# VH-VL binders against q9uuj3r425to622, part 18

Target 1, 198 residues: q9uuj3r425to622
Amino acid sequence: SSLTEDNLIVSLVPKILAYLLDAYSYERDEEVLSCVWTTEVPLKDAFDLKSVLRKTDNVESVLNACVEKYTLSSITCSLRLCLLEFPDSLIRSSFYDYFKAIYTTYTDFEDLDHRLYSIKKCLLHLHSTPLHILEEIIRHLSAYAISIRMKDGQIRHLAKIISPCVLRPPDDLNIIPVEDTHPTLLVIDLINEFENLF
Below, E stands for the ipSAE of ESMFold2; O stands for the ipSAE of OpenDDE; V2 stands for 0.75 times the mean of E and O plus 0.25 times the DockQ between their complexes.

## First folded at step 9 (VH-VL; framework fv_acimtamig)

Design s2 (at its last look DockQ between E and O 0.78; V2 from the best seeds 0.65)
Fold by OpenDDE, look of step 10:
Structure s2 (fold): chain C 198 residues (1-198), chain A 123 residues (1-123), chain B 106 residues (1-106)
Amino acid sequence: as target 1 above (198 residues)
Amino acid sequence: QVQLVQSGAEVKKPGESLKVSCKASGYTFTEYYMHWVRQAPGQGLEWMGIINPSGGLTSYAQKFQGRVTMTRDTSTSTVYMELSSLRSEDTAVYYCARDLESYDSSGPYFDYWGQGTLVTVSS
Amino acid sequence: SYVLTQPSSVSVAPGQTATISCGGHNIGSYSVHWYQQRPGQSPVLVIYDDSDRPSGIPERFSGSNSGNTATLTISGTQAMDEADYYCQVWDYRTVVFGGGTKLTVL
């Protein structure tokens, strides 16, 4: 069952991202484009779409058929929901405290090299499947960020939204403490330093 | 007054690398994207890439992928563009150009340009 | 890749109106920007967002964009307006320039 879920995500995520990439190219409203990942959507819509996407072998066809019903933000939300259903975060939760320590110690811009080293070290310990999915997502987000010329605050907001998919605490049933910002910071670095990390 | 001052002209050989600098002044350096654009002699403008205010994010034109590296130093308010594996076709005037604010819905346009740096690649 | 097409050259007599076109598929859905480049000088922004003028640019410069054509218009053309003009758009991740138009003031 878990293996089946993994296979589904491996197939689904790249297809959704590819669809989004194509959609971006046609969206001329910069305001809409700038908030595709950050706009809140009805959860029911996201869950409904997720359900349909998980049952199809043709993601693009489904998405094209539902364009009138679902926004791009609904698609991104559905993708996040799929990722959250993973048994663990893309980066294993066992690294949660590892990164907490890193971002507690290396807080300055001058410490970027140390953080990057630590991130790379962790990435080397990931299996191919989670690593691949992580890479695809971060690649997509990095490209997206630069395409709409995000400011740091916007990147932080995006990172905050994505971070639960990337790094969760070991107890997945527990809410991430509000004071814990290192998952967000990690995703910021992943996005900003994609070329240096992958 | 906004100023973009670029490094001086260079002569390179094929296979070498060039690195052009662009020192910015007269505005908040860390709030603006920067672009690099080049122009071969007698030719039009060619976009090379973009770098974000923090220097962490870049996007390059496909033509230059793998050969171009853009960086920036906040402490000196300087942006750099390095192009490796130079060819004769890389002979051009290279410009840094400031992007408008990211909140502009019109996409990037360049309100200020450097004076240009001529790089000649010849055997 | 997205392509912008400009005429290679346009000629106008002093005091007359010069029009430079920039063609692109559905270019009207883009924001078009225009640059002036005099010989031996850096480009200068003369129009942004289809029709807006930066500070310091004369009112004789105007722009429009609809359908498949953006247009830079220079009314009362002066000798100093002789230059190369480039249109530019943003296509998702890429800045795209037109090929440039040489404006000659006769």
Scores: ipSAE 0.529, ipTM 0.835, lowest interface PAE 1.3, mean pLDDT 92
Fold by ESMFold2, look of step 9:
Structure s2 (fold): chain C 198 residues (1-198), chain A 123 residues (1-123), chain B 106 residues (1-106)
Amino acid sequence: as target 1 above (198 residues)
Amino acid sequence: QVQLVQSGAEVKKPGESLKVSCKASGYTFTEYYMHWVRQAPGQGLEWMGIINPSGGLTSYAQKFQGRVTMTRDTSTSTVYMELSSLRSEDTAVYYCARDLESYDSSGPYFDYWGQGTLVTVSS
Amino acid sequence: SYVLTQPSSVSVAPGQTATISCGGHNIGSYSVHWYQQRPGQSPVLVIYDDSDRPSGIPERFSGSNSGNTATLTISGTQAMDEADYYCQVWDYRTVVFGGGTKLTVL
């Protein structure tokens, strides 16, 4: 995408996250609220909303005007599509095999401090823009998980869904091989340990 | 029978850290979030934060951000609360309290409380 | 942040009905929970979800919640009911307690 569109995506992420935070307070359906980030959405609806959001400087007005057409899950899916348009994942893909090795070696609770050290070391190497976006998203997901007191299975599912935005292999597919679980495990640690990492 | 047993009373000096334990029994430890609440002498209840004992997810009240750390050990069914840079105002009884089963979005309430741990901060 | 306001004290004669208020902006949209704390003891849940009683709590304890006020009501008040009472809500990811009300049975 263009430099102008990249700058718009940077400003768009915090505004979408703020909208979602406000909207969570009004959602009374527990099942809907628990699945905002994980509910399957027709890809056409997510692409359509993404296209509109990229062209506006008034995110809340657009989202309010489209309330009858788009669900909260459409909004989260549109956000994920925006992040997948970046040339690289938020954690630079050159770290893909680095974390594969970490999560193959240090699998247990007793290894958490080593995994956190490895994540902190990686964060020092991120450029300021992807680091800021990563922090804002993980802050939001950590707060969301607390607000509905997610169980570990729900946190794992959430982490799986967001993981291609966070860490993917260096290729043109924007797809994590099915057998690779370390991107999901990394996001689980980011969510659970947000306070210690950022 | 659900029971939350806390560590014994402590006397601390300003600038030190405290660490209170809360050992759970009579239920599946990882199925319930745990909270910490304190009460200064003659004062009301003050919420400090929440921990998911399974994965360790935490959130802290803004007043205690940067000073409080909550951890757990699933092998002993124990939750810990550590408060650093103690001041005389931190003199209080500290309670652990068990949340609901995690799926209920109506909000937490506390059906089981620990016996409380008196921490006195004095020079 | 969200604030819950309680009177500092309420006095009632034995056998009479005590009411303890908990004020908050639009508190009727929250689930309100109530705790009893006797001197030197841990709090005990007496009402949850506005009006429900845990097992072992007498029917003389009741609760209501609408608009900007939640109310704990104790009918036929007994000397053993003399305690501090706290209301509580969950506001997004924060537990909020009221300041507490000391109930005195004269």
Scores: ipSAE 0.699, ipTM 0.862, lowest interface PAE 1.1, mean pLDDT 88
ESMFold2 (binder alone), look of step 9: mean pLDDT 93; pTM 0.952
OpenDDE, look of step 9: ipSAE 0.038; ipTM 0.687
ESMFold2, look of step 10: ipSAE 0.676; ipTM 0.847
ESMFold2 (binder alone), look of step 10: mean pLDDT 93; pTM 0.952

Design s3 (at its last look DockQ between E and O 0.47; V2 from the best seeds 0.00; counts 0 for: pae O 11.6 > 2)
Fold by ESMFold2, look of step 9:
Order: sequence, then structure tokens, then C-alpha cells
Structure s3 (fold): chain C 198 residues (1-198), chain A 123 residues (1-123), chain B 106 residues (1-106)
Amino acid sequence: as target 1 above (198 residues)
Amino acid sequence: QVQLVQSGAEVKKPGESLKVSCKASGYTFTSYYMHWVRQAPGQGLEWMGIINPRGGLTSYAQKFQGRVTMTRDTSTSTVYMELSSLRSEDTAVYYCARDLESYDSSGPYFDYWGQGTLVTVSS
Amino acid sequence: SYVLTQPSSVSVAPGQTATISCGGHNIGSYSVHWYQQRPGQSPVLVIYDDSDRPSGIPERFSGSNSGNTATLTISGTQAMDEADYYCQVWDYSTVVFGGGTKLTVL
């Protein structure tokens, strides 16, 4: 049947996450396992894998056939490339300045309830497809972080790597993209508070 | 001298909520994940979930999903477990148990346990 | 969903060797931990990582793990060893306990 880019992304993301879950159980190198999402890979390898995955009916077969060429980090990088090709971030970019204000004002543990309220309010306004993809990714990352009992610095690094997929600046010439930390802080809260937010 | 001191026994009615506290001392509170385990009278140990007290990261056993909430207060070195919509089968002793200081592929084992908190749910 | 199976009870005469099994699919690929629980008390770790003994646990406690069975062995069993015993593993992000075995010393 005919597939659109949106349909392909919706189908591909859950299949890649399922493959990663199975693959984690066979990874015996603790250092490799702890860096699956954060290890830099050659962009050519990630683009090549993404191109093949977009054309296949069987994600598992393709990934299994190429195990020597593609590491688990190549697979996570290809997934992130798929998410970055969305026209907007999973949380609409119109929330960018909203969360910048929230994370500038409510910075401490005592302020967590204010931040969670703001996130919950935002989630109610997302369309079902971006919301579902966001939930699946954060569920996976929360479980992954628990499975290796991540420390705070590891969670921050993971959140930094994922943040462009979750919240990007608006595509607006009057709002210049900046290297802000609030998208990372938002993803930290999403991962840490997954059970309370979803 | 690691110590986990839990709140006292409670009696509850069906439909109410319980909230048990576990105060940690003798170690760096935020360096160790904490687990909650319960035991119905005369029955075995049942895992309920895990919390990272540093940032609040949690995961719950499927049986308790939607009813359990685990939180922490780093200023008092205390973790909390709240269980809502109580039923008589929730009558149990509830334990907190400390995980390992660092990731270990052998997984968690619990060298320190709280004294347990008996919660009785009866109508 | 991973299941650990223990016998409900084991009886042993004083001075004899008690063996408590913990069955699971490919449990030999997991690290198995064991707890002793006396009536009215919190569990106490007696074996971790299949065979290692925490400080303060008597040498008569030992453990092994291969294939589909992990085993806790108590040699020279004493009346004070009468307790419930639980095996435990970590399965990805989930803690799994066995159902428990009551050890009776007659």
C-alpha cells in the first residue's frame, strides 16, 4: 500500500524501540550498554541505515543482517534522524518560550510541582500522534535509565542528546535559535517523572 | 551505620490511600536507588517499584501501575510510597530496601532493609 | 513476567545439609541473590551474585547457579536456620522474587 512520511515514522519508531529492547538483553559490555544513546557515530553510517530502514517491510531482518556494520549506537542515531525530520519537534515549538520562562522561574526541587503542572497542561494540547510518539520514547528512555541505574550526569547527557527531537526553537526569523538549556531540563523531568506525567 | 527507619503501623478502610515513609541515614542518600517491597501476612515478598532519590526517576511493577506513587525529599533523606484505592488484599508489611551504589550487571540485591510498616485494610 | 519457582517447604534434621532450589528459564545467565527471613523480621541477605557471602553470614551457607536451577545450600543445619528463604533476580527493569521456601529443622 501507499505510505506517507508520517505513516512511515509512526510505524518505524516503535519497531526500532522494540529491537533495542531485545538487543539490550544480549549486550554484555556494561560500558557499551551505558552509552548506546550517547556514543557519536559517523553520520554516513546513520544516514545509510535510515535510508535502508525507510524502504523495508522487516526492520528486524535488516538490522540482524548488518550487525557487524551497525552498532546499537548507529540504530539510536538513525532513530533520532527520523525524529528530526518531523516538520516540528514532538512538543510543538510554540511551547519553546513558554518552557524557557518556566525553567528560568522554577529551578528547584520545591518548584517541581509547578513544572509538572506546566508539562501536563502542554501534553493536553498535543495532537495524538506526536503525543503517542513522545510517550513511547520517554517510556523507553525511562526504562533504559532504570535498567542500568543511571546517575544524574548520565541522565542529563541522555536528555541533552534527545532534546532537539522533543523541543526546538520556532522556525521564525524574529526568534534566533540559541543554545538554551531548558529543553534538556524539560527532558530530564520527562524521564524522571514519566510515571506521573503519562 | 546505615539505617532505614519507616513510619509506624496504620489501619485503613477500603478506598482510602496509604503513604509510608522511609528515612535514610548513615550514607549518601542520593547515591543509591531505593525499592519498595511488600509482604501479605503468611505470604511471600512482592516487589512494588524503584525510585532514584537524586532526580525522582521511578518505575513500578505492572500490578501497581496507576495506584502507586513513589516520591522523595532530599532535604530530609526520605522516600515515600503512596498506594491509592486500597483493598483488603493490600493488607501487608511494606518494606523499603536500598539498592547498590553503582550499576552492576548482577542487578540489585538488598543489603539494608527498613523495619517494615504494617498496613491493615479492613471494613 | 519472568517466574522463579521454589519448593514450598524443605525439612532437614539438625546437622544435615539442606538444599533449596530456585528454578527459572536460563536462570544460569542471571545473578541470583538469596534472603533469609525469620518470623516477624525483615529479610536478611545471605548469598549474592550466585555464591558470594556477605560479611557476618556463616560459612555453612553456600550457593550455586547453572542451567535452569540456582541452589542455596546450608550445611550443618542448626535450629536457628529455621526460616523462610527467597531467591531473587533482576530482569531488565524488574525485581523478581521466588515464592519462598520454609525451612524446617526437626
Scores: ipSAE 0.411, ipTM 0.757, lowest interface PAE 2.5, mean pLDDT 87
Fold by OpenDDE, look of step 9:
Structure s3 (fold): chain C 198 residues (1-198), chain A 123 residues (1-123), chain B 106 residues (1-106)
Amino acid sequence: as target 1 above (198 residues)
Amino acid sequence: QVQLVQSGAEVKKPGESLKVSCKASGYTFTSYYMHWVRQAPGQGLEWMGIINPRGGLTSYAQKFQGRVTMTRDTSTSTVYMELSSLRSEDTAVYYCARDLESYDSSGPYFDYWGQGTLVTVSS
Amino acid sequence: SYVLTQPSSVSVAPGQTATISCGGHNIGSYSVHWYQQRPGQSPVLVIYDDSDRPSGIPERFSGSNSGNTATLTISGTQAMDEADYYCQVWDYSTVVFGGGTKLTVL
């Protein structure tokens, strides 16, 4: 059931993120490190890993064993796949048009306060589980970004990659229209303003 | 020319909080990370933390976790560092230092420093 | 935590070469940066990325890094070079400074 899947992901996400955090510290190839979340991987690999992770009672053991078999990018991709399989995005799709309006109206840096207010308002209406998962992911990505001193362009790229997990359109759970950039912009603000929002 | 001008010296009591400001000029304020580094009298440099160019994203040294808060005000091009629950050991000169925003794996180095702010914590 | 080790002090006669070491486990894999701090002044970057010199820094300043030791070298040391010198690296999400070396020009 969807509820069971949700519970599984709730327990899985923090463990995967913790593993990644540790893995970052051992990765000495900065090019690899900078692209852990953005590098494309074979879908088969990501799917296989996802399947293994969802069936195991010992996520840490699986992840440790994966070091030799899977790349860090495969792990992040698997995590994203899990999140994309949710019935809805972490931020409910009902907020899709809400944020579209916000980011259409408040486009300048000077409008940050208005955007932050809107984001916080939305976050207050989220259930505990999606909110917690969102917080963990954004916390991780924020720490990751600061650790490698990401530039705005890198953050944007990262946000683009993760945005389908955060905010999806109501009638399309798998893709975001190319013309709609507000989910990406939202994730950028979430990452950059994590301490102000959570 | 790049300038980092910090607030003046302060005297504090144990248990109080300090808040030092660093006003930046001569460059695009929102394009550079900023760091805070302190130096106790007769001691070495100690890193406190980093804040991202746009503000809101910070990372602190473990030693200061829970006591330090770094913020930015883009309207005034000022970075702030607040340290709470002050102790005598917090007596130091506090520096803001600019970090280049870079992909460089070499990590941050500090090309510009503030003049320093002496904070004395005494009963 | 990553640790950088510097000698507490180094003495050199004017015109001679001063060498200041910065030790760290596999420090050669890091980029080492060096700062000069004169009494009562803010630190000044003198070497970055092991061996690169910022504009305005005299050519007598040079740096190297290999193995477990990074080295700041000051050739033809002058009285004005008397200062504290700090090495610095970036270890995942943390800036690490050496303990500092006081350079005395005799």
Scores: ipSAE 0.005, ipTM 0.548, lowest interface PAE 11.6, mean pLDDT 89
ESMFold2 (binder alone), look of step 9: mean pLDDT 93; pTM 0.951

Design s4 (at its last look DockQ between E and O 0.05; V2 from the best seeds 0.00; counts 0 for: pae E 5.6 > 2, placed apart)
Fold by ESMFold2, look of step 9:
Structure s4 (fold): chain C 198 residues (1-198), chain A 123 residues (1-123), chain B 106 residues (1-106)
Amino acid sequence: as target 1 above (198 residues)
Amino acid sequence: QVQLVQSGAEVKKPGESLKVSCKASGYTFTSYYMHWVRQAPGQGLEWMGIINPYGGLTSYAQKFQGRVTMTRDTSTSTVYMELSSLRSEDTAVYYCARDLKSYDSSGPYFDYWGQGTLVTVSS
Amino acid sequence: SYVLTQPSSVSVAPGQTATISCGGHNIGSYSVHWYQQRPGQSPVLVIYDDSDRPSGIPERFSGSNSGNTATLTISGTQAMDEADYYCQVWDYDTVVFGGGTKLTVL
């Protein structure tokens, strides 16, 4: 783990999320607003912004200066890149197979209470720092989803994009096998059931 | 047959809380948003907020932020609206209204409404 | 903080055409929906997406929306059309209703 990068993530995430929340109210292009977290951006644009954000104590000033140069999707992509630099996923990768078993056993909406119980148990075992970051991100995504009245398919797509930040396998690669859907399904439950989980 | 059936009229005192229920039938409860709208005597419609019954996510009108709570029970297909710290100006008919989900830019609009619940707050 | 403005009342003779306006800054960029509310009853959707009618709404109900004004038009107005009428939009995360217009059929 890089302690200096971990410290940057702790302070950076809430500031970026607060900036995004305010910026949503000013975005007049409804198509842009609906895809802020899911729009593909050039990787170099996201990397450039990420490198600038790593170097600053003044996130809001940097983001305000970047409003003419970068899109909101560049900011969300940069945030996701920052989270991927964290030494483990926000839910420790040792829980990867635990949730794979849960989401192969309790597969539909009628099983939701079993899945929520399992998630709550996992959250009790997280260190306070990744738990706080996870809570802030899921709070933001749940508020965003309802405020733009997301359809179920849009929530699933959002969850897929976010899932590598939340739960990934215990190895040196930031790769979720394409056949493994449980990280996406976990994030769907986190977003939809935020108030019951945190 | 889509139906939204609300709980009966209530009389409250200032400072109390109210809790109105709205039981849905005739459709897949978790597949549609639900809104709450109120109407004071002789006045127009006033939006209070939205709930997604699937996950329970909510967004409230700014006027009611901090006083209103919307919840749901998927096992009974029921949404609830609770309004705390009641004042006499909270006297109104309270409606639940179903939001037709759409993939276009047009929504929301309300295709089915509950019968309304009269809540009187006497000071 | 988006505001929709409606006249308080409109009066028409039976058989004539009633027009009810809904004013808002650049309302033509919104989708406007209209509700009828008879005394003591719940609202009923009569127009959605500016001009579309739900099943069961007579063809004499029509709507338009451009610039700063949306309009509900009722041709061949009947006594049963006497009601309050509300326009409504969705402004980002907020439902906004107009103040309502009482239609009187004399």
Scores: ipSAE 0.126, ipTM 0.678, lowest interface PAE 5.6, mean pLDDT 86
Fold by OpenDDE, look of step 9:
Parts: C-alpha cells; sequence; structure tokens
Structure s4 (fold): chain C 198 residues (1-198), chain A 123 residues (1-123), chain B 106 residues (1-106)
C-alpha cells in the first residue's frame, strides 16, 4: 500500500509540475502568477482535485478538463496535500533536529557554505524516491522564483508554505511549533541554492 | 478503541486566550484530520476549523479567522485549539472531532468526538 | 453561506416512527451526515453519507437525501432516542450544521 502510494506520487508530482510550468506561460496576470503557490484556496477544491488526480494516469488531461473549475493555486494546494499525506516528509523527520542545530549554529550569510555542506550530506542519505520528488519540486520552485523575480520576502513566504512537505518533526519528538523556522530556512536555501545542491 | 480525551473546564476573562487540548489514542494519529466544534449553552453545534494529520495545514471558519489557532503534537498525539481575544459569547463546550473522510471529495464527517471542554468567559 | 434548516422540535410516542427533516438548497447533491446528542453528552454519529449506518447504531435509524430535503427516520422510537439531532454537510470550505432538532418521546 505504501509502495503503491509512493509510485503514484512519483508519477503524479512531475506531471503536475510540468502542467504548472506550461500554465505559467499563459498567465497574463502578474499578480496571479506571483501568488500561485501562496494564495489560499478552499480546502474542498484542493481535496476534490486531489481525489481526481489520484484516480487518473493522465494528469494533464484531467487538469485541462478542470481548468475552468480549478485555479492554479488549487492545483498547487492539491499537490501539497498529496505530499503532506506521506508517512514522512521528503527529508526524513529524523533530520529535524539535525537541521535545527544547523540553522541555530550557522545563521550568518558567511555560514552559507556550512549550511550547504550539511544539506548535501543529508541529501546523500535520502532514498531515491523522496530525493527525486524533492529535486523536482525545488527545481520547479527555483525556476519559478527566478522567472517572476521573487523578492526575499516572497521566497520566504513560499518556503513557509512548502516547508511542511519538506521537513516535519518526528512523531516521537516534537510539538509542531509555529516558532520553529528552520524548516522554512532550509527550504529557502534549497530554492536559492538549487544549482549548488542538486 | 479510539479515544479522544480533552482537557478540563476553564474559566477565562474577556480578552484572554483559551487553549484546549485533545489527546488521541487507539488509532494512527497522523492518519486523520481533526476538527474543532463548539456549542454554546442551549445552542447548536458550530464548526470552528480543521487541521490536517501532520499539522501543516489548517482552515478556519470565517467567524474565527484571526483568533483561532490549531496545532498538533505528534509526539503526544495531541491536538490543540487556541482562541484569543475571548468574549462572553465564546462561552461554550468545545469538542475535538476526528474526521474520517476529509481527504475525500465527499467531505468530512465525524466518527469520534471528545468529551467536550467547557470554557466560561466572564468578567 | 450555506444553511441547513431543521425543525426545532419533534415529538413522537414510543414505538412510533420519528421523522426529522434537514432542508437545504439542493441538499440532495451533498452527502448528509446525522448526529445524536443526548443531554450532557457528546454528539454521536448515527448516519453518514445520507443513509449509511455506523457500526453499533441500531437498525431503526435510517436516512435519505433528495432534492432539497434530507431525512432522518427513527422507527420504533424508544425513550433512549430522546435527544438533539443535527444534520451536517461540507460546503466549499466549511462544515455546516443544522440548527438541531429536539426529539421528545412522549
Amino acid sequence: as target 1 above (198 residues)
Amino acid sequence: QVQLVQSGAEVKKPGESLKVSCKASGYTFTSYYMHWVRQAPGQGLEWMGIINPYGGLTSYAQKFQGRVTMTRDTSTSTVYMELSSLRSEDTAVYYCARDLKSYDSSGPYFDYWGQGTLVTVSS
Amino acid sequence: SYVLTQPSSVSVAPGQTATISCGGHNIGSYSVHWYQQRPGQSPVLVIYDDSDRPSGIPERFSGSNSGNTATLTISGTQAMDEADYYCQVWDYDTVVFGGGTKLTVL
């Protein structure tokens, strides 16, 4: 069951991202384009779309057929929902404290190389499936951010939205504290330094 | 057996915050969405919001937007609901309720409920 | 906002059939769920997905949903069935409850 779910996500994520990439090219409203990942959407829309997407092997066809019904933000939210339903985050929760320590210790701009080294070391320990999905998502977001010339605040907001999919606390350890920002910081580095990490 | 055990009754002053806990047991905690529903004395059920299995996504009723915060602690299998800027009208029994089908397009329904937590707001 | 309308109260003699309605615009297009709440107790799911019954709920409880009205039916009503009953749907991004119906067993 878990294996089946993993296979589904492995096939689904790239297709959704490809669709989004294409959709970006047709979006003429800069405000809409800049907020595709951060705009809040009704959960019902996201759940509905997620349900449909999980039942088809032809994601693009489904999305095309639903283009009038679902916004791009609904699509990105649906994707996040899929990832949030994984038994673990893309980066294993066992690394939660690892990165907490990293981003507590290396907080300065000059410490970027240390952070990158630590991230790379972690990535080498990931399984192929979550690593591939992570790479695809971060690649997409990095390109997207560059394309729309995202400012630091926008990237931070984006990272905050994506961080629960990338790194969450382990089931045996922690309250999900709103105060903890190291998952967000990690995603910021992943996005900003994609070419150096992958 | 599935159990949802909530924290005890509280008395609050206007302007303060309440935080109710809901400890879950008897099932895989990270597999189910959780909802909060309240009921004022002699009134009906009022939905407050939803939190996903890992606490990374929440949605709140419009009425409580900006005042309510839902969180999860996977290590203790506990869900929390915090409501700030309390008013007398916030006097109610607050329930956590497990969602069996929030991930389904058919929408959620609640198969298990906590015992409720009475919160009284009075000056 | 979507609104569900229930009668405030319904009375029935023991052994008779109680019917509680839940009105909503095109409610037949929704999945309706029903909860029983006895005095001083938490709500209990008695019907889900219009007509499905959870394990442990007596067969005398049944549900239907069509058009603009969902209905909870309790056949052979017993004293223990005296409670408040709430219908519930999911609309857009919100869980919606009916106002509740107090069922009195005479």
Scores: ipSAE 0.020, ipTM 0.662, lowest interface PAE 4.3, mean pLDDT 90
ESMFold2 (binder alone), look of step 9: mean pLDDT 93; pTM 0.950

Design s5 (at its last look DockQ between E and O 0.02; V2 from the best seeds 0.00; counts 0 for: pae O 2.5 > 2, placed apart)
Fold by ESMFold2, look of step 9:
Structure s5 (fold): chain C 198 residues (1-198), chain A 123 residues (1-123), chain B 106 residues (1-106)
Amino acid sequence: as target 1 above (198 residues)
Amino acid sequence: QVQLVQSGAEVKKPGESLKVSCKASGYTFTSYYMHWVRQAPGQGLEWMGIINPSGGLTSYAQKFQGRVTMTRDTSTSTVYMELSSLRSEDTAVYYCARDYTSYDSSGPYFDYWGQGTLVTVSS
Amino acid sequence: SYVLTQPSSVSVAPGQTATISCGGHNIGSYSVHWYQQRPGQSPVLVIYDDSDRPSGIPERFSGSNSGNTATLTISGTQAMDEADYYCQVWDYDTVVFGGGTKLTVL
């Protein structure tokens, strides 16, 4: 990973999220809104859009020019691809087993304060760039979930989709083992408790 | 019968915090989002925020961001609103109100309201 | 952010029809809800989803919504209808109330 790639992603993420927020405010089709982050898109479309987005000074202009070709789900998928190309997850992979232990030990609702304390402690040790990106993404997803009054199953599905961007194993797999649910559970807590964590 | 019963009136000093409770009964507590709305004397209704009692998802009005916290206790079917760093302009009646969530296309409306909790902030 | 505008007051004689407006940019694309608040009491829902009445609300309460204006109409107005009335919408992740209209029955 290079410093130049990190700087481009830092500037790109907030602009993409701002574009999505504007698009949500105009979109009244519930079916489209409910699936923006979870719809599968052709990988070619997501990679093509990612390549164009990395070259531009004007994200809004590029996204507006591509509306007829790419859906909102293509935009969210391209964003996720950008995050997966980071050499590490947004929460450093060295925390992977730390959170596995937390979510194995503190499983109940009455344990929420301990999980939140553990998350806050982790956030204090993140570098500025991944912390900023994490906060912006979780702020966006929390507001999005509120906007459509998501059911808990929808929040879990969303959390599963985004979790490889947030917390991955130390090995460079970009894949979470299927038996490990703690990255999804962590993202559920981040979304539900955004206002208390950030 | 659906009821939302709030904690009693309180008198607070500037700089203190308040915590108002709203106990729900007569329905499945975790199936409905809950809102907090306040009303200063002689003024209109002012929305403060929303909580999903099921998973605890919250969102707060920009004016209260950083000062308000909403929580719930599913074992007692109770939501809480805590407002910190109180000022005299926080004197108001605070209401909880149930979000009708049985169909998503209409957006929220408040079919049941608590009785209100008067909080007075004075020296 | 999104703003709803209501007149501060409306006066009507008993038996006449009262009309309370709620103005907003393209409010016709929103679902508009209306609340009645009598002095010293909690608000009560009187119209939801532009024009629907909750159980127990008299037929003389009706609502409409198109373009930039939603309207609450009370026909055959009675002294007991004297109250404050608020319109409300949901704008993405935010509840927006109108400023309220005091209905006086004289």
Scores: ipSAE 0.545, ipTM 0.795, lowest interface PAE 1.7, mean pLDDT 88
Fold by OpenDDE, look of step 9:
Structure s5 (fold): chain C 198 residues (1-198), chain A 123 residues (1-123), chain B 106 residues (1-106)
Amino acid sequence: as target 1 above (198 residues)
Amino acid sequence: QVQLVQSGAEVKKPGESLKVSCKASGYTFTSYYMHWVRQAPGQGLEWMGIINPSGGLTSYAQKFQGRVTMTRDTSTSTVYMELSSLRSEDTAVYYCARDYTSYDSSGPYFDYWGQGTLVTVSS
Amino acid sequence: SYVLTQPSSVSVAPGQTATISCGGHNIGSYSVHWYQQRPGQSPVLVIYDDSDRPSGIPERFSGSNSGNTATLTISGTQAMDEADYYCQVWDYDTVVFGGGTKLTVL
């Protein structure tokens, strides 16, 4: 059932993140490490890996066995694909307009405190969503960004890639209008201000 | 196997503070919210509040706002609940309870509970 | 504040079916969870998300939720089922418990 599948994905996410964290420590190529989440990979590879991961009871064993076959970027892409299979984004799409309003109202740097306050307040009321998964992902990405000393542009790119998993528009779970950047902005704030928000 | 082990029973006086601990094991501690629920003798379950995996976010029941503080120590996989300005009415068994929320759920349920900590407030 | 209403007590003979209700305004729109608490013990989850049963919980336990009433049903009630039962929901930013129902097996 959909419930079982969703639960499986939820259980998979922390394990994949843990694996990635460990993998970062062994990656000596700084260029590779800097683009683990942003490098484009063949979708077929990502889908194949996703399929294998969803069928296993031992995610770590599978990932370790696949190291020769799959890149770290394939793993991150597979993770994103798993998240996109949820019926909705991690933050429910019903809050899409709420965040849109926040980022249309508080657009300046000086408004950061107001944004954070509004975001934090909202997070406390979103417990019906799998916020623990959101927190883990953002924690991971925040730590990753710091470790590789990401610049603002790189963070923005990362945020753009992950934002469809975090916040989708209502009635269209797969497409974020190009003109609507607030999901990306939200993820930027979540990453940059993780310690203040979580 | 998931286990929540709480600190032992305490006797307090009015005006004092209590601090109960809940040590978690058998799962990824940093992946789950934790709740505190208390139960006065012969009474029902009363929700006190929630703390997120990192410990940076808390939400308390209105009744306890200003008196309750929930914290987490990830290094020891322990959650704490402190209640200040104790009253006789605060005599209760206090429980930590692990949060679980499925994706399609409208809210969390508690799949694992601590054994409870009896706190008696008496003059 | 959102309120859940349970009967204070329910009595059944062994082998009979026990029914415990949990009333709330439009409770059918909520996910209702149920806990069993035996004397001197911690609560135990017996039903979650209206009708799902955790591993280890006997099949005689079932749940339903519609309209303004959620129901916990125990078929073939046994002596060991004697306990307090609580329904629970999440309302916006707070956990809400019912008042509890004492089930007595006669």
Scores: ipSAE 0.200, ipTM 0.749, lowest interface PAE 2.5, mean pLDDT 90
ESMFold2 (binder alone), look of step 9: mean pLDDT 93; pTM 0.953

